# Designs tried in a protein design chat: VH-VL binders against o04291r164to392. Part 20

Target 1, 229 residues: o04291r164to392
Amino acid sequence: DANNPAGLLSIAEEALAEFLSKATGTAVDWVQMIGMKPGPDSIGIVAISRNCSGIAARACGLVSLEPMKVAEILKDRPSWLRDCRSVDTLSVIPAGNGGTIELIYTQMYAPTTLAAARDFWTLRYSTCLEDGSYVVCERSLTSATGGPTGPPSSNFVRAEMKPSGFLIRPCDGGGSILHIVDHVDLDAWSVPEVMRPLYESSKILAQKMTVAALRHVRQIAQETSGEVQ

## First folded at step 17 (VH-VL)

Design x2
Fold by ESMFold2, last read:
Structure x2 (fold): chain C 229 residues (1-229), chain A 120 residues (1-120), chain B 113 residues (1-113)
Amino acid sequence: as target 1 above (229 residues)
Amino acid sequence: QVQLVQSGAEVKKPGASVKVSCKGSGYTFTDYYMYWVRQAPGQGLEWIGYINPYSGGTTYNQKFKDRATMTVDKSISTAYMELSRLRSDDTAVYYCARSGSSKAHYMDVWGQGTLVTVSS
Amino acid sequence: DIVMTQSPDSLAVSLGERATINCKSSQSVLYSSNNKNYLTWYQQKPGQPPKLLIYWASTRESGVPDRFSGSGSGTDFTLTISSLQAEDVAVYHCQQYYNFPLTFGQGTKLEIK
């Protein structure tokens, strides 16, 4: 039943609600990362999960770019996620209130030759909230969620993305407050024991993905500011 | 040489079922989506659904969801489409086709087609 | 559902002349985020299955002669045969893959004048 637009919207709205509860609430038991400090050269506030299903990381920081520009940059995963091989949108479904639902296939490079690369089949929902914030949230589609079946993963291990994404709140006077949540299950038991820490560590997830995204958008903001004299 | 070879023509009575087979060769069967599309005489093409032959997962056109069943047998690189409760307007050529890419829903290789005739 | 409408339903063109077939979608099949048009063209000769000609609106499949080209964006697309050959007699179909269900145009029959 979830192969029609109404069913996909229901999945999208549930993903949005769960993402927001992680981004601005305590749906995940968050622990601030050791060694993070406030300051102009800090990444911002970064936290990792404790005692949750899968692994998760969260970051919050200021970016001198408008919300739409931040969303545009971060939706282009290969531009900032080192291990991202490709992102392909297979289907686009308009949602009410101007939002958009995408069905997305993502392939990753493996960090080691000892384990197969991961891929993802996801629903990504982009919409504006009542307060002017922009949200891009995403979650895997599986047999449990319903929805269209994804591509063959014969050369990949299909990983699961739990509700994740970006909440981008406009600031008075320009710029944005960016909240990032990454929450994944990389199927660590499918790799040799020696390599499992790469797939089970929320700290590694934060460094490789969550912090990388915030760092990237901040770098672009600096380049844009440097052009204005 | 990538090739899809379908089972032969069938004649059925209204209310019966038909099962069409499609054998893939010359490529890794489980790497590509498989689609089913039909064409009534003198008419256009109509998408029935697709299957992921690796997982067995299916997606159907809602028009056919309650009558069509798509399956695969990976061991012999063969896809099947069964259409039940046949009626005269199901008379058509039924095609299998594989995806041109795992990243888009267009079809690059088609089977030769299987004529299914539903007559009393 | 995205309805695909082709025009004309049939046409006759002299050998060596230019043939033009239109396909219009009821909704845009251009996705602005990736700037891609989710549109393909197939050729179907009498008694044969469809054969892929063009995908992403303008990308020619390997082995398809240079005289075939695709153009257009959004809702309006064109298949052009720059110099018609006898072997080009066929029915031509467009298909969108922007969203489900996957849908085809009704077909355009091309004949030699």
Scores: ipSAE 0.861, ipTM 0.938, lowest interface PAE 0.8, mean pLDDT 91
Fold by ESMFold2 at other seeds, fold request of step 18:
Structure x2 (fold): chain C 229 residues (1-229), chain A 120 residues (1-120), chain B 113 residues (1-113)
Amino acid sequence: as target 1 above (229 residues)
Amino acid sequence: QVQLVQSGAEVKKPGASVKVSCKGSGYTFTDYYMYWVRQAPGQGLEWIGYINPYSGGTTYNQKFKDRATMTVDKSISTAYMELSRLRSDDTAVYYCARSGSSKAHYMDVWGQGTLVTVSS
Amino acid sequence: DIVMTQSPDSLAVSLGERATINCKSSQSVLYSSNNKNYLTWYQQKPGQPPKLLIYWASTRESGVPDRFSGSGSGTDFTLTISSLQAEDVAVYHCQQYYNFPLTFGQGTKLEIK
């Protein structure tokens, strides 16, 4: 049963597997964004999927922070994503050797006073992989996936997050390689047709989330490294 | 004034079913979770489950999953909990309660309770 | 399941005196990532349903008198009534909402001496 700890772990492990295949593999056909180029001192890459439901964005970059610190920063989504109003953990389930499952309600700011804001009801799974990497992955819980029912969305447009998250690999000599995947399906059909132009597309949101996350972690790393307070 | 008003006391035989109603008023019914909790005579409180009145989605305590059914009728702002295959140890006061927040599972307003007595 | 255990089962306190009720959880209900204790206190007067007093371990619900306060963290929590009034005769319950199933303490009956 998906409402018990074993069922939630199954959902979490499936989300992890799907996320990893996107972050480090070819689960989607990635296309590099025009005008986004790797620099001589950067390995940050932003790519947009072509061949899957919804829109996914991926980025990769080197950051001068340890994996656990990066994970801590990125779990606090309102601190780095301007459009994110709140992230609230309703339930916490231990998942093994330090792994954690969270049931999370996220609210976004409305795009205008004329349109309802979007919200998300998700499972977030944090764990350490056998190779020492740290992962924070997340996916929506729906009637199709199973799991505990989420808060009423009578005042929001419920959005769907496909398996997304952060893979944080430790580097020799310190720091981390950060892989980010944001995969959202904002399917405009859940919004009345006349209101759809007021909402950002899945592509824009996925790109914004991915870039904001990488930029924020690098900014904190620079501030800490420079000993500037 | 936010208020939850429940149906009256019931006396049932073992093996029967009971359906308790809970009518909400003074608030937007579909904006809050609705919980069901019971209290056997002289005992503590026991959570049965909750329902999202907007979507109709439910989550049950595994202890009750095969016997409890929660539903809502949004048109009359009323929640229902039906417990089947009653046993004598199901004798309790059954409460409905709404969530205090969409962001946490605590309950801020409770119904007056419905006594269900199961006896042979 | 997270088991909630209250102590004492009952107590009698003189009017105007301090009453202290304890609640222990079988595992921590503090989530370090948000630094919140997923713990609520309810008051249940004779013949009445429970009433919310305190949530997040220490936040007083609106309309609850200042004499009620919650404290503690992790696995150990305390409800304190600083100056007992006649209307405070009730059974007090703690509840965790850290994970499912939602569970309550067995209750503590408070009487006036």
Scores: ipSAE 0.829, ipTM 0.936, lowest interface PAE 0.7, mean pLDDT 87
Fold by ESMFold2 at other seeds, look of step 17:
Structure x2 (fold): chain C 229 residues (1-229), chain A 120 residues (1-120), chain B 113 residues (1-113)
Amino acid sequence: as target 1 above (229 residues)
Amino acid sequence: QVQLVQSGAEVKKPGASVKVSCKGSGYTFTDYYMYWVRQAPGQGLEWIGYINPYSGGTTYNQKFKDRATMTVDKSISTAYMELSRLRSDDTAVYYCARSGSSKAHYMDVWGQGTLVTVSS
Amino acid sequence: DIVMTQSPDSLAVSLGERATINCKSSQSVLYSSNNKNYLTWYQQKPGQPPKLLIYWASTRESGVPDRFSGSGSGTDFTLTISSLQAEDVAVYHCQQYYNFPLTFGQGTKLEIK
C-alpha cells in the first residue's frame, strides 16, 4: 500500500516523471518572460504558464556551484522563500539509489488579511540520476494520490502543489545548469474577488518564488567565488 | 484541562470484533492527530495507526490494516478504533493518544486505556 | 521497520543516585537536513498510561522535573535521571518517529534498590 516505502516510491517516481516533463519539455504551455532581469547580470530564462490547471513558472540558468551544493541550498526553503513561515519534515523514508523521500508540512504567510494563509502537505523526493544530475521534486499528497494523511489545520487553506522542483545538471568545466519548476493551485476562488489576482497570477508566482530561488543560489555562488569547491 | 476518556473494559471470544471509543475534551478535537497504541500484558507498546480528525484521513500500521478501522465523530469529539477477527494474542490494553504537535509524530496526552481480553 | 532496543531491561537504583537508560535504533533517526533526532521518551507508572517526558531526543516537555534529561544522537540515546525520587519508579519507553511504522523500545523497568 501507499504508506509503505515501495508505495511512497511509486508516488515519488511519478512526481519526478511529471516534473521532468515540465522542466525540459512542453507538458505546460510555457510563455517566455522577456525582460526579467533580477540584477546586473542575466540570471537566465524565465517562463510562465498559459492555459493550464493552477499557475506555473519555470526558470533555467547557470550557477557556479556543484549540483549537490545547489540542492542543499534550495532544500532549505525558509532561507530563500520570503513568504515561507515554516517547513517541517514529519517523516523521512530512504529510497532506491540513495534517494530520500520526505513528508513535509509547509505553512506560508498570507499576502493579505482578507484571506487565510495557505499550507501544504507534500512528498519531496531527492535523488541523483545516472548522468550525475541531482533532482529535488515535490508534490502534494491528497486523498487521490494516497500516502500518509497530513496534519489537521483550521487556520489555513490547504493548497495543492503539483509536481514541482529543481533539476540540477553538471556542466563541463564545473558549475551547474539549474532548472526550476513551480506549479501550484492556491485555491484562488476561496478569496474575495478583489484579492484573487494575487493567487492566480503565474507572473507573481515567478517573481516571488521561481526567480527568488535562482537569484538566491546565484548570489551564494558569487560569494563563494575564489574559495575551494 | 486536556483529557482523553476511553470506553470500559471488554471480554471477547476469538473471531469477534471490538470497538473502543475515546472522547477528547479541553481542547479543539479537530486540531490534533489521534493515535491508537496497544500494550499486551507485561509487553511493550505497539502503534496501530493514526487519524486526522479534521479530514477523517487515516494511516495504519501495515500489521493491522486489514483488521483495524479508525473513525471519528467530530460532533461529539470522539474517536473510535475497531479491531475485527480477534485472536487471543490481541489481548491488550488499547490506548488513544493525541499528537503533541502538528509537526511531528509524538504523543503528549494519553487516554486511561481500555483492557480488551480475548479468550476461548 | 526501525527496531528500537533498550538496555538494560531492568535496573534498580538507590534513592538520590543517578539512573541511566539507553535506547538504540537499528538505523539513524537523525535527519541531516534539519539536524533533528526523531526520538521521544515516555514514563509509564504502574497501572497508568505512558506520559511524555522528552521529545526531539533532548527537549523536556513542560512540567517534567529538571532531573530528567535526554542526550545522544543518530542511533544511540540516553535518558538520565540525575537524582532518583520514589515517584520515578516506572517503565521507560523510547519511541522513534523518523518513519513508519512508529516503533517503541521494549521498555526499561526502573526500581528502587
Scores: ipSAE 0.842, ipTM 0.928, lowest interface PAE 0.8, mean pLDDT 91
Fold by ESMFold2, last read:
Structure x2 (fold): chain C 229 residues (1-229), chain A 120 residues (1-120), chain B 113 residues (1-113)
Amino acid sequence: as target 1 above (229 residues)
Amino acid sequence: QVQLVQSGAEVKKPGASVKVSCKGSGYTFTDYYMYWVRQAPGQGLEWIGYINPYSGGTTYNQKFKDRATMTVDKSISTAYMELSRLRSDDTAVYYCARSGSSKAHYMDVWGQGTLVTVSS
Amino acid sequence: DIVMTQSPDSLAVSLGERATINCKSSQSVLYSSNNKNYLTWYQQKPGQPPKLLIYWASTRESGVPDRFSGSGSGTDFTLTISSLQAEDVAVYHCQQYYNFPLTFGQGTKLEIK
């Protein structure tokens, strides 16, 4: 039964596997953005999807913060995602090995009055991997996946989050390697044709979400390093 | 004024089914979760499940999964709960209640209750 | 399942005096990430359905008199009526909404001495 803890854990573990295949593999046809290179003054490596279902963006960069602190910052979505109106955890389910499953309702601001704002009903899974990496992955719950029914969306367009999230690897000398994947379907066909690029552009997704998250964590890390790390 | 009005009392024999209705008024019916909760005589409250009246999606307490069915008719702002294969220990007052928020599972408005008596 | 246990089962308090009702959960209903306690109090007067009093452990619902307050965190919660009125004769229930199934305390019957 998908409403019980074992069923939710199965959904969470499948989302984790799919997320990891995107974050460190080629499950999405990634195209690296021009001019982005690893280095002391770069944001990191940023890529966008070419021919996938929905739109996707990926980033990888170094951050001078421990994995748990990075996860704490990034789980607070309103603090770094400008278009995020609210994030509400409706249910919390403990998973094995100290992991946590959250059932989350997220509302977004719309960039235009010509289309309804989007919302999301998701499962978010946080856990520590055997190699010491910390993972926060997330995906939409639908009738197809199973799980508890989400809130009424009568005033929003229910968007889909495909397996997405953060992989945070500890570095030998301190700090972390942060991998970010955002993969969504914003239902672009439900908006007027002239506005569709706002809802189907992987480049816009990267700028508004993926790069914004990485920049936010790096800015906090710089402020913390000046404080004496 | 937000109000939930339920169908009248029912007397049933063991093995039968009962279907309780709950009509909402004074608010947008499809904007709020609808919960079903029961209270056996002299006992506490027991959650049965909830339904999203916008999508029709349901979530049941596992105890009732195989016997309870929740539905809605949006056109008349009415929710239904059917309990099958009734037993004497199903004798209770059955309540509908709506969510106080789309962001949490607490209930702000309750129906008046429907007494279901199961006896041979 | 998170079991909610109320104490006492029954309580008699003089008019104008303070009434205190306790609710204990078998597991914490505080989520550290958002610092919220997933706990609600209901009032159920004789012959009536439950009525929402307090949610998030301490937030009073609109229209509920100021004499009702909620406190506590984690596993231990308290409903306080600062000056008991005749209309407060009821059964009081706590409910957790931290995870499924949603569960209620067994109720505390409050009477006037």
Scores: ipSAE 0.862, ipTM 0.937, lowest interface PAE 0.8, mean pLDDT 91

